# Miniprotein binders against a2bj90, part 41

Target 1, 235 residues: a2bj90
Amino acid sequence: MSRSARRKTSALNTVLRVVEVFASIQGEGPFTGTYSVFVRLAGCNLRCPFCDTRYAWSLEAGKPLGVEELVEEIARYEPSLVVITGGEPLLQRHPLNSLVEGLESLGLRVQLETNGILPAPARDEQLWRVYHVVSPKDVPVRVPGAKLHPSWVDYARATGRAWFKFLVANEQHVREVAEYVAKLGIPRSRVYIMPLTPEKLDMKELLELHSRIASLAVKWRLNFSPRLHLLVQLP

## First folded at step 19 (miniprotein)

Design OX15
Fold by OpenDDE base, fold request of step 20:
Structure OX15 (fold): chain B 235 residues (1-235), chain A 83 residues (1-83)
Amino acid sequence: as target 1 above (235 residues)
Amino acid sequence: NPDDEDEAQWLLKLARIYQRAAERAARRGDYDKAIFYLELAVELLQEALELFSNPEIRKQIEQELQTTKERIEAYKKKLEEQK
């Protein structure tokens, strides 16, 4: 392989398309309540009708940022967790591994948010070491082209560093989630149900929806994810 | 059952929440999002209809269900016009 091919591959591994970087509280999943820096990556392999971050669907919506510069920017916030989100972060898998390496070298914990369509991390990837919250888009609401990659179940079993988060509106959705995870052999302890909140819900309606879905989580012996950031009016 | 009535009332309320969200999405031209929320509203209205025994309430839900389905079809046409 020529010196030119190695330089082009190295350059492709050092730049991310980033939509936004901000500090907040993680509002969802197993790390709810954690002071976090969110890195929203550009590009998505889905077009979910319920997506609240449509502005991140195009790769061109992100600015190119160097991994080193991004690590320095994140570190200035002194986060308890770095949350890598976006459209689909794993579309930028190669530079994302470099980002994770940089963040872990500083002792920062990393959580990835993914739709689970792309393969789970392999053992030789830096992404293998981090936490993953997988949000399947095939159950209970079906997005065309969404299918959970089977390797996420294997990754969850092998590492204990993956959780599965599902949007639900009613008990029927919770039943479908329960059946789906049972069929895949996903332990209930790794499953979160989260209320499917529409945009601009008032606080009373938001709280009632949370209460109803939390009660269903108890009934079905699943974990409950709030949307804490909406309840406390943080980004 | 009073528990079924509470649940049915909640499902109606939630359906109407999604209908309002759909209307907001449609006003922005987000017809895919509008359809999605209306489809959820249809599911919830159908479930509520199964729980209500009161003929007047059932008639209201059936009418709301029909209107919601008609709106879905209207927004599907709008979505196809955008492609």
Scores: ipSAE 0.857, ipTM 0.943, lowest interface PAE 0.5, mean pLDDT 94

Design OX2
Fold by ESMFold2, fold request of step 20:
Structure OX2 (fold): chain B 235 residues (1-235), chain A 83 residues (1-83)
Amino acid sequence: as target 1 above (235 residues)
Amino acid sequence: NPDDEDEAQWLLKLARIYQRAAERAARRGDYDKAIFYLDLAIELLEEALELFSNPEIRKQIEQELQTVKERIEAYKKKLEEQK
């Protein structure tokens, strides 16, 4: 068996089930404002009532795309950031590592969005070297089955490449987030609170909600995440 | 307290935002999302009650709370019927 064969992704792991690929800005978290290509992978291990992308829940919602073909499609956009999201992208972990390898070989920066139920990357995975925004779904809202895997905290400490993002509506939610992250040992510098924004708010309501949650972020000494794409009306 | 008055009015406004979001979700048949937003509205209305002293206003909020709870029960029934 040659060295090249040992590094080759298996045939079962060279295809991803993809719901959509599109260019926009990253509107949330530490990379807010970055020109990005979003790759939405099919399948999710949760059924969050507040989910805005229910169309990605079923694995069958995605069409099969070869990893090399997908890398070429993404590269044509010339993104500053590739955001891999879903559903839950770690359900397709093995071909996802192949995609990350291809994107990194072209010098493209990658960020993963995950609910954190599946374990953080191991050191020998290509995913080890990319950025991660982890959105636990058991605080402040408790979604059944949504326990954060403890390896994400260890990964964040070891690499500095993970941040934790929480949807909040009021100060009670912020207090619950603060207690949760303190118990897990997640430093404040890694924590973002973000407005729990329903669909189709008018712009005045959207801005007022942002202002109120941003004020709470300052009061509680947490980072604030906007939903900038909503404010500027991008997908 | 002016800060309490501003906070109380915001809590009422946000509760009504979530109630409208619940109506939109229910019209699409997303009753789990509708219930989620109504539960948030209850939390916000209960917080607002603690900040208002005027008994007329408090009575109006308590009536709104009761209406929201009845909507939740109706939507829970519809959610079970979808199964």
Scores: ipSAE 0.844, ipTM 0.932, lowest interface PAE 0.7, mean pLDDT 92
Fold by ESMFold2, fold request of step 20:
Structure OX2 (fold): chain B 235 residues (1-235), chain A 83 residues (1-83)
Amino acid sequence: as target 1 above (235 residues)
Amino acid sequence: NPDDEDEAQWLLKLARIYQRAAERAARRGDYDKAIFYLDLAIELLEEALELFSNPEIRKQIEQELQTVKERIEAYKKKLEEQK
């Protein structure tokens, strides 16, 4: 490749469409409470009716940022965890692998949030080495077009770096999750149930919903995920 | 059974939380989100109906359920008009 063509190809492969970068705490899943920098990538392969981040659905919602620039911006926050979310971050898989490489070269810990429709990382991807919280959208509430790719279960077994998180409203939903994960062979220790929480719920209702779902988690021997950022009113 | 009575009352309360969330979504023009929350409310009301034996309570739940179904149909029309 000529030097000009090589530079254009490198620039294309090192650009991410980013909606926002901000510091907060990780409010959900196994890393709840960790001081984090969130990187929200543009684009999603679903249009979930309950989505709280509809502004990230379109790829055009993101600004193009160079991976090296983004790594430097993230590093300035001195995060304990970098959370890559979106939309669906795996729609930008190639430059995402470049971002992960840059972050890991600085010793930064990375977690990805995904709906699990696209395949889990291959062994030769930088994404193979990071943590993943997978939120399937085909159970208990069924979003059209959502289906967990089976490679995520294989990845979780091989690496121990994936967990599965489900929004639930009642015990019937928890039963459906329990049946789903048993059928797929996902061990209970990798499963989180989380309250299906509407926007702008008052604090008393939010706490009561958390309490009810937490009680179900204990009853069904599943892990409970809060939505801690809502409880402490952080982004 | 005290736990069954508590569960039935909670299901009603949660159904109404989701109905209120649907109203907020509809005011913003998010009719797909509104319908989603109303569908959840229907599930919860139907479950609560099966736990209550008192005829007056059951009648009230059945009337609430009918009202929610009518709202869903109205929101479906609004959603199609946006398309």
Scores: ipSAE 0.844, ipTM 0.931, lowest interface PAE 0.7, mean pLDDT 92
Fold by OpenDDE base, fold request of step 20:
Structure OX2 (fold): chain B 235 residues (1-235), chain A 83 residues (1-83)
Amino acid sequence: as target 1 above (235 residues)
Amino acid sequence: NPDDEDEAQWLLKLARIYQRAAERAARRGDYDKAIFYLDLAIELLEEALELFSNPEIRKQIEQELQTVKERIEAYKKKLEEQK
């Protein structure tokens, strides 16, 4: 293999297409309330009609950043958690493993947000060691081409480092989630339901929707995820 | 049942929240998002209709459902024109 071929393979594993990096509070899922740096990666394998980050759908919308430079940028915020999100972060799986290695070497905790279409991490990947919040897009809201990869259920059982987060509007959606997770053998303790909030809700309407969905979470014995960032007016 | 009436009133309110969100999306030319929120509004209005026994309220919900369905078809046409 020529020196040129080794440089091209090393460069492909060390550069991420990044849309934005910012510090905020994790507003959703098991890490709600955690001071976090968010890394939004470019590219998505879905076209969800309700997506608030459509600008991240194309890989070309992201700037190429070196993994080392990105680790240094993240570390300057002194985060309690690094949240890797975007379109679909696992589209950049190879350089993402290198990013996780760099962040873990500094003792930083990492949480991935994924739609669960791509396979779960293998045991030899750095991604195996981090936390994952999987947001299926096949239930209760049905996005064309969305299907949860079965390996996420196996990963959740093997590691205890995965949770499943579902957008819901009413009790029928909560029922569909309960049936779906029961069929897949996902433990209820790993399931979060979250309000399906439209953009620019009034705070009173936002609070009432949170209250209604939280009551359904109790009734159905599921975990509740707020959208805390919307409630406290953070990014 | 007073609990069913409270739930039905909430479902109507939530359906109207999604309809307003759809109108905002449509004004931005985001007809995919508009249709999505109107589909949610239909589901909620249909559920509310099952909970209401009052004929006048039922008639109002049926009329609102029809209006939302017509809006979906109008936005589908606009979405096709963007392709």
Scores: ipSAE 0.852, ipTM 0.941, lowest interface PAE 0.5, mean pLDDT 94
Fold by OpenDDE base, fold request of step 20:
Structure OX2 (fold): chain B 235 residues (1-235), chain A 83 residues (1-83)
Amino acid sequence: as target 1 above (235 residues)
Amino acid sequence: NPDDEDEAQWLLKLARIYQRAAERAARRGDYDKAIFYLDLAIELLEEALELFSNPEIRKQIEQELQTVKERIEAYKKKLEEQK
């Protein structure tokens, strides 16, 4: 391989398309309540009708940022967790591994948010070491072209560093989630159900929806994810 | 059962929440999101209809279901016009 090919591959591994970087509280999943820096990556392999971050669907919506510069920016916030989100972060898998390496070198914990369509991390990837919250888009709400990659189940079993988060509106959705995870052999302890909140709910309606879905989580012996950031009016 | 009635009332309320969200999406030209929320509203209204025995309430839910279905078809046409 020529010196030119190595330089082009190294340059491709050092730049991310980033939509936004901000500090907040993680509102969802196993790290709810954690002071976090969110890195929203550009590009998505889905077009979910319910997506609240449609501005991140195009790779061109993100600015190119160097991994080193991004690590320095994140570190200035002194986060308890770095949350890598976006459209689909794993579309930028190569530079994302470099980002994770940089963040872990500083002792920062990293959580990835993914739709689970792309393969789970391999053992030789830096992404293997981080936490993953997988949000399947094939159940209970079906997005065209969404299918959970089987390797996420294997990754969850091998590492204990993956959780599966599902949007639900009613008990039927919770039943479908329960059947789906049972069929895949995903332990209930790794499953979160979260209320499917529409835009611009009032606080009373939002709280009632949380209460109803939390009660279903208890009934079905699943974990409950709030949307804490909506309840406390944080980004 | 009073528990079934409470649940049915909640499902109706939630269906109406999604209908309002759909209307907001449609006003923005986001017919894909609007259809999505209306499909959820249908599921909830159908579930509520199974829980209600009162003929007057059932009739109201059936009318609401029909209205939502008609809105979905209207928004599907609008979505096709955008492609």
Scores: ipSAE 0.851, ipTM 0.941, lowest interface PAE 0.6, mean pLDDT 94
Fold by OpenDDE base, fold request of step 20:
Structure OX2 (fold): chain B 235 residues (1-235), chain A 83 residues (1-83)
Amino acid sequence: as target 1 above (235 residues)
Amino acid sequence: NPDDEDEAQWLLKLARIYQRAAERAARRGDYDKAIFYLDLAIELLEEALELFSNPEIRKQIEQELQTVKERIEAYKKKLEEQK
């Protein structure tokens, strides 16, 4: 392999397309309440009708940032967690592994948000070591082209570093989630249900929806994910 | 059952929340999002209809269902006109 091919592959592994970097509280899943830096990566392999981050769907919506520069930017916030999100972060898998390596070298904890369509990390990837919240879009909301990759179930069993988060509106959706995770052999302790909230919901209506879905989580013996950032009016 | 009636009233309220969200999306030309929320509203209205025994309430829900279905078809047409 020529020196030019190695330089092109090395350069492709050192640049991410980033939409935004900001500090906030993790509002969702197993790390709810954690002071976090959010890194929103550009590009998505889905077009969910309910997506609140449509501006991140195109790779061109992101700016090219070097991994080293991005690690330094993140470190300045002194985060308790780095949350890598976007459209679909795993579309940038190679430079994302380099980012994770840089962040872990500083002792920073990393959590990935993914739609679970792309394969789970392999054991030789830096991504194998981090936490993953997988948000399937095939159940209950049935987004076209969404299908959970089977390797996420295997990764969850092997590492204990994956959780599955589902959007739900009613008890029928919770039933469908319970049946789906049972069929896949996902332990209930790794499953979160989260309210399917529209944009600009009234705070009273938002609280009532949270209460109703939380009660269903108890009834169905599943974990509840709030949308804490919406409740406390943070980004 | 009073519990079934509370649940049915909540389902109606939630269906109306999604209908308002759909209207906001449609006003922005986001008919994909509007249709998605109206489909959720249909599911919730149908579930509420099964829980209500009162003929007047049932008739109101059936009328609301019909109105939402007509809006879905109107938004599908508008979505096709955008492509």
Scores: ipSAE 0.848, ipTM 0.940, lowest interface PAE 0.6, mean pLDDT 94

Design OX2
Fold by ESMFold2, fold request of step 20:
Formats: structure tokens, C-alpha cells, sequence
Structure OX2 (fold): chain B 235 residues (1-235), chain A 83 residues (1-83)
């Protein structure tokens, strides 16, 4: 196989369709408050009605970027965490594994955000070694087609590198989450509940909703996730 | 119980927050999002109804529920027209 042919195949396997790259803080989940670079990948296997990033649903929304170029761009920000999000990043699984390899070779920490429909990483994938925040969309709110793949629970148990995050509006939702995670054997220490926050809430409403959901997290002995970026008005 | 009254009033407030969010979504043509928030508003209004015993308050909540259900049906028609 000639060097030229190998180069063309490598270019195809090292390209991601990317909607945006930007620096901000991680506002949600176990890494809340961390200076991060976000890489939003195009494409999603869901059409959640509450989605705040509908502009990332289509693969056409992304521009092709080489993985090596993307690693260099990310490194220039000097992030404490690289957050891979989207759409659904696992739709671009093969080049995503290449990106993770490049980022880890530079000592950069990586967190993936996923809806959990596609299977968890296999042991021989680069994604096996990074952190994952899994947001199932079939509880408490039910999105058609949004069943969590059972391998995510096995992965979390085997590695300790996955957490599960759920949008909730009231105590009934929290009860449903508690029942769901108990049925699947997910320990409370891996579960976050987060306020189901519409766009354009004023600050008083936003704070009151946060307070109410945080109180429920304490009552139910679950972790609370803010939407910190909304509270501090960052992207 | 004073805490039950506070919770019931919060549920009504949150239901109205979601109704306003639905209106904003509908103005953008996002009728699926609008319906989602109205369904949440129904859940919250029904929960609040269980906590109030005052018949005038219960009547107001039941009227609000009916209005939200009618809005959902209107938005479902608009969503189908977009297909």
C-alpha cells in the first residue's frame, strides 16, 4: 500500500464535522466550574423538543475539520478540560476516537456528553479512557427512540468514568429518576438532577428553580447539577 | 401545612413559566417545543390541584388546564401543517 493511498484513507478517517469550537466554563455535571474548550460535533439521532442546540442537529451544520488541526486549535486555548458535545458525538465515533488519542497525547483531559443511545466505549477504544456524562432522554421526559443502551451501566461499573444526568421540573420527575436508576443498578453517587430550564428565564425565576431542584436533590440524596453558565451568562 | 401551600404556589408559578416558554417557542414556529412545555405545565397544574382544597382556587386551576389543553391541540395542528 503506497504512502499516497494511506494518506487519503487517513484524511477521511481523521475528519470531524464540527459546528463550533469555543472556550467557556463547564456549567453542568461533575466538572461544573472547570475552564473548558467545547467542541460541538454536528449530527444528532434525536430531535428533542427541549433541545437548546437545534442548530447542531444536521450533519450539514458542521464543517469538516482535520483531527490534527482540531487538536492544535484546542491546545492553543490551554484548557483544563475538553468537552466533546453536539448533537450526538458518537455518531462520528471513528474520527472521534482519533481526536481523543491526539488530545490525550498532549495530556489534555476529555469529557464526552452523550444521550446514551449508542453503545458505551469498548475496552480497545480511546474513548474507553475518558470521562462521560450520559443524559438519557427517556426519563423523566420521554423522547421517542431515546432508550439508554444498557452497556453504559456496565461501563460505569467497570470504569467509574461515567455519570448520569437528568432534567427534572418537580418531585414527581425526581421520583421517576430514582426508580429508573434503582432498576438499572446505578448508584446515587453517579446520578445528577438538573433544572429543566426554558430559554430566557429572568434571573429571579432561574435562581428560584435552581433552589427548588437543589432542595429536592438533598431530600432524595442525589447530586445536584446547576446550569451555571446560565447563572453567570456565559455560552 | 404552610410548606404544602408554598409548594402548591410554586407549582402554579412554574406551570406559568412553562406556558410563557411555550408561547415564545410557538412565535418562532417551534411547535414541538411549545407542546412539550405545555405538557409540562399540565403536569404541574394537576399536581397543584391535588394540593389545593379551596374550591375557587381549584376551579381556576381546572379552567387553566382546559385552556392549556386547547392550546396544545392548536399547536398540534400547526405542527402537522409543517410536515
Amino acid sequence: as target 1 above (235 residues)
Amino acid sequence: NPDDEDEAQWLLKLARIYQRAAERAARRGDYDKAIFYLDLAIELLEEALELFSNPEIRKQIEQELQTVKERIEAYKKKLEEQK
Scores: ipSAE 0.844, ipTM 0.932, lowest interface PAE 0.7, mean pLDDT 92

Design OX4
Fold by OpenDDE base, fold request of step 20:
Structure OX4 (fold): chain B 235 residues (1-235), chain A 83 residues (1-83)
Amino acid sequence: as target 1 above (235 residues)
Amino acid sequence: NPDDEDEAQWLLKLARIYQRAAERAARRGDYDKAIFYLDLAVELLEEALELFSNPEIRKQIEQELQTTKERIEAFKKKLEEQK
């Protein structure tokens, strides 16, 4: 490879398209309640009709930020966790590995949010070392083009650093999730069900929906993910 | 069963939550989101209909179900007109 090709590949590995960076509480999954910095990356490989972050679907919606600058920005918040989210963060896999390396060098813990369509991290990626919450969109919500990549099941078994979070509305959805994870050989201890909430739900209705889905989680022996940020009115 | 009646009433309430969300989405021209929430409302209304034995309540749910399906078709047409 020419020196010019190495410089172009190095420059492509050092810049992320970022929509927003903010501090809040992780409201969902195994890290619920954790003081976190959220990094929302631009670009998505899905067009979920229920998506609340449609503004992140285009890569052009993000600003180009250097990895080093972004690490310094994140570190100023003194977070207990860095949450990498967006549309689909793994569309920016190369610079994302560089970001993870920078954050881990400072002793910061990292959690990725992904739709699980793209392959899981390989052992030689910095992403192998972090936590992953995989949110499949094929079951039960049946988003067109959504399919969980099989390597996420293998990654979960090999590392214990992956969880699977499913959107559900009723007991039939919970049944479909239970059957799906059983078929894939995903341990129930790694499965979270989360209420499928519409935008601007009344707080009483939101709480009742949480209660109903939490009761189903107990009945079906699955973990429950709240949408805590909605309950406590945080970003 | 009292438990079945409580569940049926909840399913109706949840269906109506999604119907309201769909109508809000449709007012913004977000017909893909509107259709998605109405499809969920249909599933919940069908499940509630199986749990209710009262003929008058069943007739009301059947009418609401039919109206919801008609709204889905109207929004599909509008979504096609946007393409």
Scores: ipSAE 0.849, ipTM 0.940, lowest interface PAE 0.6, mean pLDDT 94
Fold by OpenDDE base, fold request of step 20:
Formats: structure tokens, C-alpha cells, sequence
Structure OX4 (fold): chain B 235 residues (1-235), chain A 83 residues (1-83)
């Protein structure tokens, strides 16, 4: 194997296609309120009609960035959490494992956001060690081609480092989530329901929608995820 | 039941929120997003219709449902024209 072939294989595992890097407050899921750096990766295996980040769907929309350079950029923000999101971050699984290794070496906590279509991390991956928030797109809203990979349920049971977050609009959606997680054997303590908020909702309507969905979360004994960043007008 | 009436009024309000979002998406050429929000509005209007007993309110919801379904078909046509 020539020195050039080893350099090309090492280079492919050390470059991410990145759309944006920014600091904010984590507005959603189990880490709500945490000062976080968000890394939005390019490329998605879905075309959700409700997606607010359509500009991240193409891999070509991301700029190539070295893992080392990205670790240094993230570290300068002194984050309490690094949130890796995008289209679908697991489309860049190999360099993403290298990124996680770099961030963990600095003592930084990492959370991945995924649609759960691709397999959960294996025990030998650096991704096994981090937190995951899985957002299935097959319930209650059905996106074509969305199916939760079964390994995410196994990963959640084995590690306790996965949560499942569902977009809901009404009680029927909450019922469908409750039935879905019961059928899969996902513990209710790992389930979050979140308001399905449209763009440019006024603050009064946004608060009322949050209140209604939070009340349903209590009724159905599920966790509630706010859209805190929308409530406090952060990115 | 006053609780059912409050819920029905909320569902109507939420349906109209999604309808406004759909019209905003359609103005941007995002017809897939517009259809998605109108499908949600249909579900909410149908649920509200089950909770209302007043014939005049029911008739208004039925008219709004029909109009919403017609808008969905119009946006489906627009989405096909983009392909």
C-alpha cells in the first residue's frame, strides 16, 4: 500500500462537511438550558417537508473542515456541551468518530442529534460514549423513507445515553407516540414530546402551544421538551 | 362539556396557525411544507368538528375543511409543476 493511499484514507476520516458552527443555549430535550456549541453537519437521508434547515440537505452545502481545526474552533467557546446536528450527522460517521475523540480528549461533553434511520453506535465507536437524542420521523408524522433502526432501542437499554424526541401537535399524536414507544419497549423516562411549531409564530401563540403540549405530557406521563431557544429568541 | 368546548376552540385556533404557516410557505414556493401544514390543519379541524355540537359552528368547520382540502390539491399541482 503506497504512502499516498494511506494519506488519502486518513484524510477521508479527518474531514467533515460543516454548514455552520455557533454558540447558543440548547433549547430542546434532556440538556435544555445548557450553554452549547452547535455543529451543523451537511447532508441528510430525509427530505422532511417541515425541515427548517433545508440548506443542510446537500453534502455540497457544507464546507470541508478538518477535525483538528474544528476541535480547536469549538474549544475556544468553552462550551458546557457540544451539540452535533445537521441534516443527518451519521452520514459522516467516520470523521464524526474522530471529532468525538478529539472533543472527549479535552473533557468536553458531546450530544448527537439524529433521525435514528442509520444504526446506533457500536461499542468500538467513539460515538458509543456520547449522548444521543433520536428524533424518529415515522411517528406521529410519517416522512417517506423514515424508519427507526431497531439498534437504537438496544443502545438506549445498554447505555442509558439515548433519548427519543417526537414532534406533536395534539393529543392524538401523543397517543400514537405512547403506543409506538410501548410497542418498541422504550422506557417512558427516555421519551420527550415537543411542540410542532411553525415558523414565525407569535410569542402568545407559541406560549399557548407550549402550555397545551406540556399539559398533554403530564396527562400521558411523558417528558416535555420546550423549544426554549424560540421562547428566549436565541438561535 | 365546557372542557370539550375549550379544547375544540384551541384545535380551531391551532388549525388556523398551521393554515397561516402553509400560506407563508406557499408564497416562498415551499409547497411541500405548505401541504404538510394544511394536512395538520385538516386533522385538527376534523377533531374539532367531533367536539362541537352547535350546528352553525359545525357548518363553519365543514366549510373550512373543504376550503383547506381544495388548497392542498392546488399546492400539490404547484409542487408537480416544480418537478
Amino acid sequence: as target 1 above (235 residues)
Amino acid sequence: NPDDEDEAQWLLKLARIYQRAAERAARRGDYDKAIFYLDLAVELLEEALELFSNPEIRKQIEQELQTTKERIEAFKKKLEEQK
Scores: ipSAE 0.854, ipTM 0.942, lowest interface PAE 0.5, mean pLDDT 94
Fold by ESMFold2, look of step 19:
Structure OX4 (fold): chain B 235 residues (1-235), chain A 83 residues (1-83)
Amino acid sequence: as target 1 above (235 residues)
Amino acid sequence: NPDDEDEAQWLLKLARIYQRAAERAARRGDYDKAIFYLDLAVELLEEALELFSNPEIRKQIEQELQTTKERIEAFKKKLEEQK
């Protein structure tokens, strides 16, 4: 094969199943408020009952998209942050590492959202260098089959590039999170609690829930994550 | 204790928010989501019950708990039918 044919054939072999690509703001976690492009990958290894994005559970919900073309599409938005989410993005780990390589070659900052069941990045992976927001689903809400892989705590301590985010409804949930992170040795500076918001709350209820959970974050000396996109009605 | 009563009233309000969310989910056929929200509502109602001493209020919460638990069982049956 010629060099140009090998490049085209190689690009076709590096494919992600993508549900959607869109610009918005990052509404949650340490990068809240950042102008972002979201890449939602298809497939999930959990079926969380509270999931806001059930349409991404099945791999069939995704369309095949070449990594090189995806990098070019993302770059045209001129994002301040690229958020890779899903489903569970680490189910597509190999082409995901290729996407990260392309994005980082353009100087784009990348954040991955993961449920933490699959292991944290190895030192030789492109994912090693990006930011991660890990949302364990075994505390305080106990999703069957969820188990945080212990490598995420080691990764967070070694790199400073991972944070842990937990959905909570009340103080008892916050206590459970505090006990869980203490047991695992996760420093509180890496921990976010976020309001468990049902769909279609009126704005007054949404604000009141945010206020109550934010007060608990202060009381328990944990970081607070809003769901800012809901407050400002963005996707 | 005014702080206990404020917390108890908030727990009741939040339980009812989740109950409404559960009914919305059930109307869409999402019975797993509905059960999840009702389980949260039960937890919140039980916590609120511990904070109220007024027997009329306690009786109302206990009735709300009973009907919520019955609703959970009804949704569990519907979820099994979807399998």
Scores: ipSAE 0.849, ipTM 0.934, lowest interface PAE 0.7, mean pLDDT 92
Fold by ESMFold2, fold request of step 20:
Structure OX4 (fold): chain B 235 residues (1-235), chain A 83 residues (1-83)
Amino acid sequence: as target 1 above (235 residues)
Amino acid sequence: NPDDEDEAQWLLKLARIYQRAAERAARRGDYDKAIFYLDLAVELLEEALELFSNPEIRKQIEQELQTTKERIEAFKKKLEEQK
């Protein structure tokens, strides 16, 4: 194949359906506070009732973009972190691996957000080398079809590049999370609990909920994740 | 006693936060989200009820719990109509 034909074949196989690209602060999990560019991919394999990004559920919500185009757009923001989210980004796994390759070739750091239903990256995938925040939806809230794939625990142990984040409202939820992670062998150092926060909450109520869940995190010796972007009113 | 009273009052406040969130979701037609938040509110009200001994407070919580359960059933009907 000529160089031109090889380039065209690569571009055809590397299209992502993208809902939005924007700069903000990573508000959740281990990278909280980091200047980030968010890439929201279209499509989701769940219909969580509490989802605050329902506009990303349909693949048709995304604009088709070539991976090379997208890498250039992201790079112009000069991010400290690229957060790939969605919907469920792993539904577009093949072109997502191409995106990760392009971002890493420019020295950009990448974090994926996933519901963990699809398997963890294999050793020969570009996704193997990036950071992952896995948000299982089968504990304490049980969304139909939301079983965590067991490979994520093996991946976290093998690489140290995965963390597990759970939405909780009260101590009973925290107890359920603690039981779940203990049974799966997930060490507490990899576990975050985060306030189950409705949209449009008064700032005083938002702070009080954060305080209550943070106190539970200390009591149960788990990490606490804020929803910092809500506290500072960023997207 | 003071810690139990603080926890019980927080559970009531949080239940009402979720009830308000459910009504906002229902106004947008998101009845699955509304039911989800009301189910959380029911759980919290039931926990709070176990912590209060004052009969007037317990009566108020029981009334709120019943109203919330009726609202859940109404939203379930709306959700089925959307199918």
Scores: ipSAE 0.824, ipTM 0.924, lowest interface PAE 0.8, mean pLDDT 91
Fold by OpenDDE base, fold request of step 20:
Structure OX4 (fold): chain B 235 residues (1-235), chain A 83 residues (1-83)
Amino acid sequence: as target 1 above (235 residues)
Amino acid sequence: NPDDEDEAQWLLKLARIYQRAAERAARRGDYDKAIFYLDLAVELLEEALELFSNPEIRKQIEQELQTTKERIEAFKKKLEEQK
């Protein structure tokens, strides 16, 4: 490989397309209640009809940021967790590994949010070391082109650092999730169901929906994810 | 069963929440989102219909189902016009 090819690969590994960076409370999944910095990456391999972050679908919606600069920006918030989200963060896998390396070097915990279509981290990736919340888009709702990559099940088994989060509206959706995870051999302890909240719910409707889905989680012996940020009116 | 009636009432309420969300999405030109929420509303209304024995309530749900399906087809047409 020529010196020029190594320099081009090095430069591509040090820049992320970032939509936004903000501090809040993690409202969802196993880290609910954690003071977190959210890094929303640009670009998505899906077009989910229910997506609330459609502005992040294009790579061009993100600004190019250097990994080192982004690490410094994140560190200024003194977060208890760094949440890497977006459209699909794993579309920027190479610079994302560099970001994780930088954050881990500062002792910062990292959680990735992914749709699980792209392969799970390999053992030689920095991403192997972090936490992952995988949100499949093939069950119970069916997004065209969504299919969970099998390597996420293997990653979850090998590391204990992956959870699977599903949007649900009713008991039928919870049943479909239970059947799906059973078929894949995903332990229930790694599964979260979360209310499929439509936009602009009032607080009473939001609380009632949370209560109904939480009761279904108990009935089906699954973990419940709130949308805590919506309940406490944080971003 | 009182529990089935409570559940059926909840499903109706939730369906109507999604219908309102769909109409808001459609007003923004987000017809894919509108269709998605109306599909959910159909599923919930169908489930509620199975739980209700009262003929007047059943008739109302059947009317809401029909209206929702018509709105889905209207929004599908609008979505195709955007391509």
Scores: ipSAE 0.854, ipTM 0.943, lowest interface PAE 0.5, mean pLDDT 94

